# VHH binders against Band 4.1-like protein 4 (epb41l4a), part 6

Target 1, 289 residues: Band 4.1-like protein 4 (epb41l4a), of Danio rerio (Zebrafish) (Brachydanio rerio) (o57457r11to299)
Amino acid sequence: FYCEVLLLDESKLILTTQQQGIKKSTRGSVVLDYVFSHVNLAETEYFGVRYCDRSHQTFWLDPSKTLAEHKDLIATGPPYTLYFGVKFYAEDPGKLKEEITRYQFFLQVKQDVLQGRLPCAFNISAQLAALAIQSELGDYDPYKHTAGYVSEYRFVPDQKEDLEDSIEQIHKTLLGQVPAEAENNYLAIAKTLEMYGVDLHPVFGEKQAEYFLGLTPVGVVVYKNKTQVGKYFWPRITKVYFKETQFELRVLGRDCNETSFFFDAASKTACKNLWKCCVEHHTFFRMPE
Short names: E, the ipSAE of ESMFold2; O, the ipSAE of OpenDDE; V2, 0.75 times the mean of E and O plus 0.25 times the DockQ between their complexes.

## First folded at step 1 (VHH)

Design c1 (framework vhh_sonelokimab_d1)
Fold by ESMFold2-Fast, scan of step 1:
Structure c1 (fold): chain B 289 residues (1-289), chain A 122 residues (1-122)
Amino acid sequence: as target 1 above (289 residues)
Amino acid sequence: DVQLVESGGGLVQPGGSLRLSCAASGRTFSSYAVGWFRQAPGKEREFIGAISWSGGSTYYAVSEKGRFTISRDNSKNTLYLQMNSLRPEDTAVYYCAADYRSYYEPSEYDYWGQGTLVTVSS
């Protein structure tokens, strides 16, 4: 078994049978333990490793199952590619106990902005990118940071010169802000954005209308054309069920009566994955036990 | 948990060159910014330079610019300091240090090696 784990700092952790004893019979928890040990992470409950099947659907590695039981993963390799990342986003990452945990959240959120999963208006994008530059390069220094230095870095999917000029101007104002402060300020801004920590799943409603179900720290949010059209808080969700391609949410209303909402996923695999992610979010965000 | 071990120190004549290495404990090195510091007899610890976790950024103290070069090899968990045109004033114990961020303040690094002695003397 030859496994490549892509880390949030863009480095790779290579796990093999020869070096680590990783086999098809190895449980996901063993792989996760190697990754958590490698990145020196103790607050592990927020994190996981995911993989993509051949249709680009993403799945989280199940710690209780063997690698061989992850059929979609086995079909893609060897080599097998895993992606380390934040699985459950803390509502306030500034309250995370360890600096290394906050740093990993910073790297994840920065990737989310870069890849368009966390959309930002121009002014917010410039502020976030300037804080990222401050974290990486330290204080602006006109003798070291020559014209065009920001262009070496990418922060958004469609990065233009106007944004880069704005980033440079903001970076000049951040004098004396140490890297951990810049990273904490980055997270303090990012956590307020609409799509922060939202795990989106495409579904169909009545008359084949397209929606997304967003799994969030507070509940399930229903989006249509990126506009919020429904929100069901985790404490009010009494049942999460699926059958074939049909996904069901049972929600307790203000009148204390239950209402069922039904959505169709594109495939049985997508539906089961949505259900599993939803159950895991419901469990996580209703802790303690 | 992170252990740093410097090597490569020794006696060098003025004008000579020397390359120091710092070997890190394997599993966390790629997540850390790392730097080089030195302490001459009777003086405070002095920052030389640092390199970001990705290797994309380097920062040097003004007095060392042009003579010293910092590099890293994440596949070998090793940090390097190439020192050229050495002078008697460069005589010091050289330390490597690690922080999980890109960081330039000498007092703020979390993990330190035990040092390697460099003596520049004829």
Scores: ipSAE 0.000, ipTM 0.138, lowest interface PAE 19.4, mean pLDDT 84

Design c10 (framework vhh_7w1s_2; at its last look DockQ between E and O 0.01; V2 from the best seeds 0.00; counts 0 for: pae E 17.3 > 2, unsure alone 64.8 < 65, placed apart)
Fold by OpenDDE, look of step 2:
Structure c10 (fold): chain B 289 residues (1-289), chain A 118 residues (1-118)
Amino acid sequence: as target 1 above (289 residues)
Amino acid sequence: QLQLVESGGGLVQAGGSMRLSCAASGTFSSYAMGWHRQAPGKQRELVAKITGGSTAYDDSVKGRFTISRDNTKNTVYLQMNSLKVEDTAVYYCAAEFTYGSGKEYDYWGQGTQVTVSS
């Protein structure tokens, strides 16, 4: 058994039968423990390990199941590629207890921005990138950081020179910020972005209209044609149900009436995954941070 | 976190009436609320549930018990009429969330003893 776990710092953790005793009969929790231990996490509840099936759908490794029971994972390898990441985004990363936890959040969110999962306006992108630079390089030094030094780094999709110039200008203003501070400031900005911590699931509504359901720390957000058309806090959600490809979201309205919203997922597997993610979010965020 | 506190229990004669109250803290209006009971040696069972304005009752209490809620007071009530000795139990208030698997996640009160004497 050979697994490769891609970490948020772009390093790779190799897990094998020979070295770690990992087998198909090994429970997911054991794999998670190895990963969490490797990155020295104490607040493990926020994190997980993902994998992609042959159709490029992403799933979280279930800690309660053996690797063999993840049939869609087994079908992809060896090697079995896993991805360490944030599973539940803290509403306020600044309130996380451990610096290491915040650092991993920083890495995750930085990746989210880079890969376009977290859209940012130009000015926000520049600020975030500058903070990232401050964290990595420290204080601006005119002898070390000559014009164009930012071009060696990538922060956003389709990064252009104008952004890089802006980043360099902002970096000059961040003198004195230690990495932890810069990272905290990065997260303080990022958490205010609309798509921060949104787990998107594509679905269909009435007449095959395209929707996305976004699972967030505070509730479920409904997008139609990239427009938010609904937001339901977790306490207002009284039932989540799935059958075949149909997903039901039951919501208690302000008028004390209960309304069910139905959506269709692309597959039974996708529907079940949506349901599972929804339940896990609800369970995780039902308690105040 | 939703906190629930029951009140109104006690001793009552068969055929009598009793009203239980459950005071909730937090986002009360957002939850389906229910009353459960557990008699000695028996499993806990759902007695009545209210979701918004919709109510449901166990067959054993239909026509005798009425569940209601006052969102202005963050309180759910159980009016129990025509009480029987078999209604003796610890009554629990709960806020419920129903999952697709059939599993329910509940916030529970501490419970209140209801004793019906012959």
Scores: ipSAE 0.015, ipTM 0.273, lowest interface PAE 8.1, mean pLDDT 91
Fold by ESMFold2-Fast, scan of step 1:
Structure c10 (fold): chain B 289 residues (1-289), chain A 118 residues (1-118)
Amino acid sequence: as target 1 above (289 residues)
Amino acid sequence: QLQLVESGGGLVQAGGSMRLSCAASGTFSSYAMGWHRQAPGKQRELVAKITGGSTAYDDSVKGRFTISRDNTKNTVYLQMNSLKVEDTAVYYCAAEFTYGSGKEYDYWGQGTQVTVSS
């Protein structure tokens, strides 16, 4: 078995049968333990590894199931590619106990911005990128940071020169911020953005109308044309169920009346994945403290 | 396999208070818990429900009844205040599995009689 785990710092952890004893019969929890040990992570509950099937649908590795039971993963390799990442986003990542945990959140959120999963307005993008530059390069130095130094870095999907100029200007104001401070300031801004920590799943409503269900730290958010059209808080959700391609969410009103919401996923596999992700988010976030 | 056992029922005077308890045999954190009641010749009705920390009450009991849960003791409580003769019924504790297909509650207690005298 030959597995490549892509880490958030862009390095790779290679796990093999010969070196780690990883086989198709190995449970996901064993793979996760190797990754957590490698990155020196103690606050592991926020993290997982995911993989993509041939249609680019993303799935989280199930700690309780064998690698062989992940049929969509087995179909893609060998080699098998896994992606380490934040599975459950803390509402306030700056308050996480360990610096290494906050650093991993910083790397994840930076990737989210770069890959367009966390959209942000021009001025917010410039501020976030300047903090990332400060973390990477330290204080602005006109001798070391010559014209075009920002262009060597990518922070957003369609990075243009006007953004790079703004990044440089902001970087000049961040004098004296140490890397951990810049990273914490990055997370303090990013956590306020609407799409921060949102796990999006495409679904269909009545008459095949297209929606996205966003699994968030506070609840399920329903999006239509990038606009929020519904929000259901985890503590009020009484049912999370699926059958075939139909997903059901039931919400408890204050008067004992329950409202059921139905959505269709594109496939049975996508529907089961949505249900599993929703169950996991509900169990993680429904109980305060 | 969840087993529910109600206790705390009995006879009480109108205007009085009573607390019902529902003890679960196993952990019930993945269940929404409800208190239902059925008076003679009437349909069973949901009067209070708790899921996580969120509560809901039927209009007939709002302000008088309070549902709560203790996950460490695997117990759900129904505190009933300002009892009326119309509250006379058999009270049932019920559990609904949050992540399952159930159209109805998955588990029911055997019921406990509450009689409110005038």
Scores: ipSAE 0.545, ipTM 0.821, lowest interface PAE 1.5, mean pLDDT 90
Fold by ESMFold2, look of step 2:
Structure c10 (fold): chain B 289 residues (1-289), chain A 118 residues (1-118)
Amino acid sequence: as target 1 above (289 residues)
Amino acid sequence: QLQLVESGGGLVQAGGSMRLSCAASGTFSSYAMGWHRQAPGKQRELVAKITGGSTAYDDSVKGRFTISRDNTKNTVYLQMNSLKVEDTAVYYCAAEFTYGSGKEYDYWGQGTQVTVSS
């Protein structure tokens, strides 16, 4: 058994039978515990490990199943590739207890912005990128940060010169912010963005109309043509159900009557995954803090 | 439901200072918080906004007003210095939580009167 776990700092954790005793009979929880220990996490409930199957669908490693029971993972290797990441986005990452937890959130959200999963307007992009540079490089120093230094880094999917100029100007204003402060300020801005912590699942409605269901810290959001067309808060969601490819979301309306919304997933596997992710989000975010 | 209650308004002489407070009934750390004002016969206008560590100000108050927030007390502040008669208005606290195109969630306070005399 040979597995590479890609961490959020882009380093790899190599897990093998020889070094850790990990075999196909090993439960996912054991793999997760090695990863959590390696990154020194105590607040582990927010995090998981995911994999892609041969059809490029993404799944979270189930801690209660053996690696062998993850049939779509096993079909891809050896070697196997796993991805550590935030599974449940805290609504306010500033309230996370430990700095290392906030740092991992910062790394995840920075990746979300870079990969386009968390869209931001020009001014917000410049602020976020400047905070990221402040965290990585420290205070602006004209002898170290020569013309064009921002171009050596990527913060957004389409990073143009005018954005890079704005990033440099803002970086100059952040003098004295230590890395942890800059990272916390990054998260404080990013948590206010519409797509923060949104796990998108493609679905179809009537007449095969295309939608996305977003599993979010506050509830389920329905998107059509990149526009929100519905939102259902977790406390108002009374049932999540699936059969074959059909997904049902049952919600309590303002009139105290329940209404069911139905969607189709592209496959039975995608539907079950949507259902499982939705149930896990509902359980996590409905609980009192 | 998030409730916003403003306080700290009143009468002040031109050139003076005043601090407005807005207490929230619940956690507001995930919202953009702002102060708006409405003078008689005018439309309500944004005065200052804070999202995370970022602030924005109307040009008429830059350098004189400072917005800040204390997430542990669920309170946002507006420090107003060098007050002018034209700053006379009802000041409203607001929380903004915008989803997608064409939909916006707004929470507003009832307002606090600020009157600047010469």
Scores: ipSAE 0.000, ipTM 0.100, lowest interface PAE 17.3, mean pLDDT 85
ESMFold2 (binder alone), look of step 2: mean pLDDT 82; pTM 0.830

Design c2 (framework vhh_8pnl_2)
Fold by ESMFold2-Fast, scan of step 1:
Structure c2 (fold): chain B 289 residues (1-289), chain A 120 residues (1-120)
Amino acid sequence: as target 1 above (289 residues)
Amino acid sequence: QGQLVESGGGLVQPGGSLRLSCADAGFTFSSYAMAWYRQAPGKERELVARIYSGGSTNYADFVKGRFTISRDNAKSTLYLQMNSLKPEDTAMYYCAAVEYTFDSGYYDYWGQGTRVTVSA
């Protein structure tokens, strides 16, 4: 068995039968333990590794299942590619106990902005990128950071010269911020953005209308186009079910009556994945009682 | 099949008792609903008993009063206490696991089974 785990700092962790004894019968938890040990994480509950099937559907590696039981993963290799990342986003990552945990969140959120999963207005994009530059390069120095130095870095999907100019000007104002401080300030801004920590799943409503269900730290958000059309807090979600391609969400209204909402996923596999992600988010973000 | 391993099956006389165990190698046992199914030679699998993460139980009518399902979350183990066994209880017994707050015929894990034979 040969798998590459792509880490958030852009390095790779190679796991093989020859070196680690990884086999099809190995449980996901063993793979996760190697990754957590390698990146020196103690606060592991926020993190996982994911993989993509041949249809580009994303799945989280299940710690309790063997690699062989991940049929969609087995169909993609060998070699098998896994992606380390944040599975559950802390509402306030600045309150995480360990510096290394906050650093991994910083790397994940920076990737989310770069890849367009966390959209930002121009001024926010410039501020975030300047903080990332401060973390990477330290204080602005005209002898080291000559004209065009920002262009060597990518922070957003469509980076233009006007954004790069703004980033440079903001970087000049950040004198004295140490890397950890710049990273914490990055997370403090990013956590306020609407799409922060939102796990989007495409679904269909009545008459094949396209929606996205967003699994978030606070609940399930229903989007149509770019607009929020529903929001249901985790404590008000009483049940989640699926059968075949149909996903059912039961919600307790303010009038204390239950309402069921039905959505169709593109496939049975996508529907089960949505259900599993929803149950896991509900469990993670509800009170311990 | 994966992390569930059944044990405790064997040959027993009518009226006898057996205790089946299902050991879960994973750490998520306490959040899962667990079930016992059985399959007699040449027949389809049927539900025997189910226990939810909160402790509620369901039993098939043909075992009510004779079988008791229980779980030990600290040991990650599921049990089936079978009393007053009958020849028609002869089957391969399987344990199955599914996450709680989900009620369908779809289970995430199945064990390989343990054989129970009730014969004079």
Scores: ipSAE 0.000, ipTM 0.095, lowest interface PAE 17.0, mean pLDDT 84

Design c3 (framework vhh_ozoralizumab_d1)
Fold by ESMFold2-Fast, scan of step 1:
Structure c3 (fold): chain B 289 residues (1-289), chain A 120 residues (1-120)
Amino acid sequence: as target 1 above (289 residues)
Amino acid sequence: EVQLVESGGGLVQPGGSLRLSCAASGFTFSSYWMYWVRQAPGKGLEWVSEISGSGGSTKYPDSVKGRFTISRDNAKNTLYLQMNSLRPEDTAVYYCARGTWEDLYYFDYRGQGTLVTVSS
């Protein structure tokens, strides 16, 4: 067995039968333990590894199931590619106990911005990117950071010269900010953005109307045309069901009556994945703190 | 104008009991989930209990389950929290809150709070 785990710092952790004893019969929890040990994470509950099937649908590795039971993963390799990442986003990552945990959140959020999962306005993008540059390169130095140095780095999907100029100007103002401080400041800004920590799932409503269900720390948010059209807090979600491609969300209203909302996923596999992610978010975020 | 007014807080010895009340006005009380939340010195808000509009459903975190009882009198527009077997860690300002779909803390209105001090 040959697994490549892509880490958030862009390095790879290679797990094999010969080196780690990883086999098709190995449970996901064993793979996760190797990743957590390698990254030096104690606060592991926020993290997982995911994989993509041939249609680019993403799934989280189930700790309780064997690698062989992940049929969509087995169909893609060898080599089997896994992606380490944040599965449950802390509402305030600045309050995470360990610096390494905050650093991993920083890397994840930076990737979210780069890949368009966390959209932000021009000025916020420039500020975030400048903090990332400060963390990576330290203080602006005219002898090291010659014209165009920002172009070596990617921070947004369609990075243009006007953004790079803004990033450079902001980087010049961050003198004396050490890497951990810049990373914490990055997270302090990013956590305020609407799509921070939102796990989006495409679904269809009546007459094939397109929606996204966003799984968040507070509940399920329903989006249509990038506009929030519904919000259901975890304590009021009484049941979550699926059958075939149909997903059912049962919600207790202010009148204390249950209302069912129905959505269709693109496939049975996507529907089961939505249901599983929803149950896991409900479990993680409903507990009092 | 929605208004929530808590009362019943005070000083009590460990193992003692207190009953908190919340007088609600400005809305149809029986149509809303109601909450008790608390804030201990130097800490954030902590959910303590919730009750459905009819009173038919109640929920508690493990930290207070079996010791605290939430109830309501819809005819009087009043929410109650009966607190038994109080511990020093129960020391906090207790807030009455109205349930909502729009608020991060599961409520859109909160009272001014009532202080509960468990000392000795």
Scores: ipSAE 0.000, ipTM 0.118, lowest interface PAE 15.2, mean pLDDT 86

Design c4 (framework vhh_8h63_2)
Fold by ESMFold2-Fast, scan of step 1:
Order: structure tokens, then sequence, then C-alpha cells
Structure c4 (fold): chain B 289 residues (1-289), chain A 120 residues (1-120)
């Protein structure tokens, strides 16, 4: 078995039968333990490992199942590619106990901004990128940071010269911020953004209208045309069920009557994944610290 | 045996404040989402506030900005701080404990209620 785990710092952890004894019969929890040990992470409950099938659908590695039971993963390799990341986002990452946990959140959120999962207005993008540069390069120094130094880094999906100029000007103002401080300031800004920590799943409603279901710390948020059109808090969600491609969400109204909302996923696999992610989010955010 | 006992209700003048409390026993309080609902004579029961096991809160539009829900897991107690009370807030206030197992469904437990009367 030859597995490459892509870490948030862009390094790779290679797990093999020869070095770690990893086999198709190995449970996901063993793979996760190797990753957590390698990155020196104690607050592991926020994190997981994802994989992507041939249709670009992503799934979280199930700690209780064997690698062989992850049929969509087995179909893609060898080599098998896994992606380490934040599975459940803390509402306030500044309150996380360990600096290494906050650092991993910083790397994840930075990736979310870069890949467009966390959209930012121009001014916020510039502030975040400048803090990321401060963390990476330290204080602005005109002898080290020559013209065009910002263009060597990518912070947003469509990075243009005007943003890079703004980043450079902000970086010049951040003198004296140590890396951990810049990273904490990055998270303090990012946590306030609408899409921070939202696990989005594309679905269809009535007459094939396109929606996204967002799984969040407080509940399920329904988006249509980038606008929030519904919000159902976890304590009011009484059941989630799926059958084939149909996903059912049951919610208690103010009158204590149950109402069912139905959505269609693009495939049976996507529907089951949505259901599983929904159950896991509910369990995580229902439980006390 | 799961038990919820409300207290702190009473008569208060319009514009006044009142705190109602709910003492919980017979279950692991910290694992349950908790809430307050109210019912006036001849009206439907209204959910006014809720708090998740993780501490996130939600409020009905009728009370938002005036009421504050909180919990003390060490004392197994739920609170509702009611400010700027209006005659329309007059109702029996019920404490609720919710446990949701998304795979199998949810259930809700209710107390006996505590009466809040706002004059004026």
Amino acid sequence: as target 1 above (289 residues)
Amino acid sequence: ELQLVESGGGLVQAGGSLTVSCAASGFTFSNYAMGWSRQAPGKERELVAGITSGGSTYYADTVKGRFTISRDNAKNTLYLQMNSLKPEDTAMYYCAAQYVDIETGGYEYWGQGTQVTVSG
C-alpha cells in the first residue's frame, strides 16, 4: 500500500506497508494516528483526512472502517492521495488550547481563501494576505523584499497586481508582529466571514432549482444564488434521512410540528456523503467541549 | 427519571425585568440542548429561546434583544433573563430539554411551567 498524505504546509507524509505496515485491512484510525503524530497535534478532534474519487467528489476517511472499505479511494490508486485538513471549524480558533492547533487552522483557512471556499472582499483579502506574508517572511525589509516579492505568493484564486500592491503596503505597516501573532490576527479576521467553517453540499430543490446546504456549528444553512434562504438549528432538526439521491431534513417548527424538507443530490454517493457529514456535524457541535 | 423544575415566575410591571430558572435532574444536562417556550391562554405554544450543548443561542423575533438564555452546566440549571417586559409577554413559561439523534430522530422533554404576568 502506497499512500501520500498532503499536509497543510504543502509537505507530504508517505505511509507504506514497508515503513508503517499500512495495508488494505488497516483501519482509518491508524492512518489518522500517524498523521496526528507526524504534525505533533494533540487537539485532534477538529481534524481529518479527505480523499477524492474519480468524479472529484470528496470524502472524509472513516476512522472505524478499513482502507479496503473505502471503495472510491481504492479505485483511484496506487498511489493513494489523502489530504489532511480541518473537518470541524472552531467558531473562535483563538480559544484553541495549543499553538500548533491554531497554526494548523491558520494553514487551513489560508488554503480556503486561496481556493475560493472562503470568499473575501478586496480589502479583507489584502489584510489577510499581508498577515500571511508577515508570518512567512517577517518584517518588511526593502533589501530582502525586492520589487515583485508578493507575486511569488498566491493568496486568492484570481490574484491581480492591484491586490499585490495593497498587500505590500499593508505588510509595511505590520512591523514587529511575530509569526504566531500574525497567524492569530489572520484567524480573528477570517472567523468573522460569512463562509468561515461552512461545509457546502450542492443539492437540487423543487423543479431542479439549485441550492447549497451548508453544515455549520449552529445548524444547516440553505443557500440559493449565494444568498441565505433558510437556517435550521441543530436542536430543531429531528431526523436526517436519505434514500437513493433524495435527502430529507426534518425540522420542528415553533408549533412543535415536524416539517420535512426534501433535496436531491447529484448522485447516490453524494447523497450518502451529505447525510454522513450532517450526522457527524450534529454529533460534534451537540457535544460539550 | 428526567425532571425539569421551573421557578422564578411572578408578577412584574411593564418595562421591568425578571429571571426564570429551570433545575434539571435525572440526565446528563451538558449533553442536551435546552430551551424556553411560552403559552398564553388560547394561543399556540411559542419557542422563545434555545441554547445548544455547545453554548450557541437562538431567539424568537418577538423577544430578540430583550431576553437572554444561559446555562450553568456545573449546577444543571437553565436561565432566561427577561428585560423590557411587555404585557404581551404574559404566559406560562416552560423549560425544555432536547436530545437529537439525527439517525433515529429527536425527542423533547418539558417541565410543568412557571407563570409570568406583566401588568400595565
Scores: ipSAE 0.005, ipTM 0.325, lowest interface PAE 9.9, mean pLDDT 86

Design c5 (framework vhh_5c3l_4)
Fold by ESMFold2-Fast, scan of step 1:
Structure c5 (fold): chain B 289 residues (1-289), chain A 121 residues (1-121)
Amino acid sequence: as target 1 above (289 residues)
Amino acid sequence: QVQLQESGGGLVQPGGSLRLSCAASGFTFSDYYMSWVRQAPGKGLEVVSDISSSGSTITYADSVKGRFTISRDNAKNTLYLQMNSLKPEDTAVYYCARDFTVYSEGYFDYRGPGTQVTVSS
């Protein structure tokens, strides 16, 4: 058994039968324990590893199931590729207890911005990128950071010179911020963005009209054509059910009456994955602190 | 600019029928789930029925299931509620509401001024 775990700092952790005793009968929790130990994480509840099936749909490794029970994972390897990441985004990552936890959140959110999963306006993109540069390079130094230094780094899709110029100007104002402070300031801005911590699932509503269900720290958000058209807070969601390709949310109104909302997923596998992710988010974000 | 205006309420005998209408303006009606909500004298708000943007997904409160039918005409920007086998406990002000887009205090973002339905002998 040969497994590659891609980490948020772009390094790889290799787990094998010969070195770690990983087998098809090994539970997901054992793989997760190796990853958490390697990256030195104690606040592990926010994190997981995901994998892609042959159709490039992503799934989270189930800690309670064996690797063999992840049939879509087994079909893709060996080697088996896993991706470490934030599974549940803290509403306020600045309040996470350990610096290493905040650092991993910083790396994840930085990748979310880079890969377009967390879109942000020009001015916010420039501020975030300048904070990332401050964390990486320290204080602006005209003798070390010569013309074009920002262009060596990528922070957004389709990065252009006007953004790089803005990043440089902001970086000059951040004098004295140590890496952990710059990272915390990055997270303080990023947490306010609409798509922060949103796990999007494509679904069909009316006559195969396309929607996305977004699983978020506060509830389920319904998007149509990138516009929010529904929002249901976790405490008001009383039931999450699926049958074949049909997904059902039951939501409690203030008058204590339940209303059911129905959506169709593209496949039975996608529907079950949406249901599982929704149940896990509902459980996680309802837990008392 | 968002406006919802109900009509069709009135006095009816038990077992009778009424059809409510709601005229919507100021937004793209065909993009939103719509609801009928009612408030009986001295009681809180009760969600009666919901309908999806196209009309393909419909739900009813247990108290009205089998008696009421919700529908919509997106070409006319109008929501309907057909009420059959009316009972005295259906007496309430009926409100047309635009979706439950944010579940907060009040749980709907816009509602009309309401139309009175009275079921009595």
Scores: ipSAE 0.000, ipTM 0.122, lowest interface PAE 15.8, mean pLDDT 85

Design c6 (framework vhh_sonelokimab_d1)
Fold by ESMFold2-Fast, scan of step 1:
Structure c6 (fold): chain B 289 residues (1-289), chain A 122 residues (1-122)
Amino acid sequence: as target 1 above (289 residues)
Amino acid sequence: DVQLVESGGGLVQPGGSLRLSCAASGFTFSSYAVGWFRQAPGKEREFIGAISGSGESIYYAVSEKGRFTISRDNSKNTLYLQMNSLRPEDTAVYYCTADWGLRYSESDYDYWGQGTLVTVSS
């Protein structure tokens, strides 16, 4: 068995039968333990590894199941590619106990911004990118950071010169921030953004209208045409069910009556995955006692 | 079990300032819109202002704009009301409230604290 785990710092962890004894009968928890040990992570509950099937649908590795039981993973053939990442986003990553945990969150959120999963207004994008540069390069130095130095880095999907100019100007103001401080300031800003920690799933409503269901630390958010059209907090969600391609969300309304909302996923596999992710988010983000 | 506990009320002279706090527990604070209402003896409960879960949206009653400032600290699960230039007419019991959405009417909020008394007099 030959497995490549892509880490958030863009390095790879290679796990094989010869080196680690990984086999088809190995449980997901063993693979996760190797990853957590490698990155020196103790606050493991927020993290997992993902894989993609041939239809580009993503799944989280189940710690209780064997690798062979992940049929969509096995179908991708050797080598097998896994992606380490944040599965459940802490509402306040500044409260995470260990610096290494906050660092992994920083890397994940930075990737989310870069790949467009966490959209930012121009001014916020510039501030976040400048903090990332401060953490990487330290204080602005006109002899080291010559004109155009920001262009070597990518922070957003459609990065333009005006953003790069703004990033440079902000970087000049961040004198004295050490890497951990800049990273913590990055997370303090990013956690306030609407799409922070949102796991988006495409679905269809009535008349084949396109929606996205966002699984968040606080509940399920319904998006249509890039606007929020519904929000159902975890304590108000009384049932999550699926059958074939139909996903059902049952919610206790302000009037204390239950209402069922129905959505169609593109496939049975996508629907089951949405249901599983929704149940896992609900379980993780229980209301405090 | 949702709890909201107000504090910081007391006697203050006209023209003085006072800061009220509301400690929230039993729910994910950052997910809920929270706000302040007040009720003077013999009067209906009056909206002061509310703030969204993220803190991005803040709404004030027109009559209180400029003298009162609402803020929240999601890391401490606490809502604040900074009151400046207080007048005898501001004497009331101040209530903290929470709901899953931002609301302007008393009847629309799900959860309420017990209140904290503010008396403005010489």
Scores: ipSAE 0.000, ipTM 0.075, lowest interface PAE 25.4, mean pLDDT 85

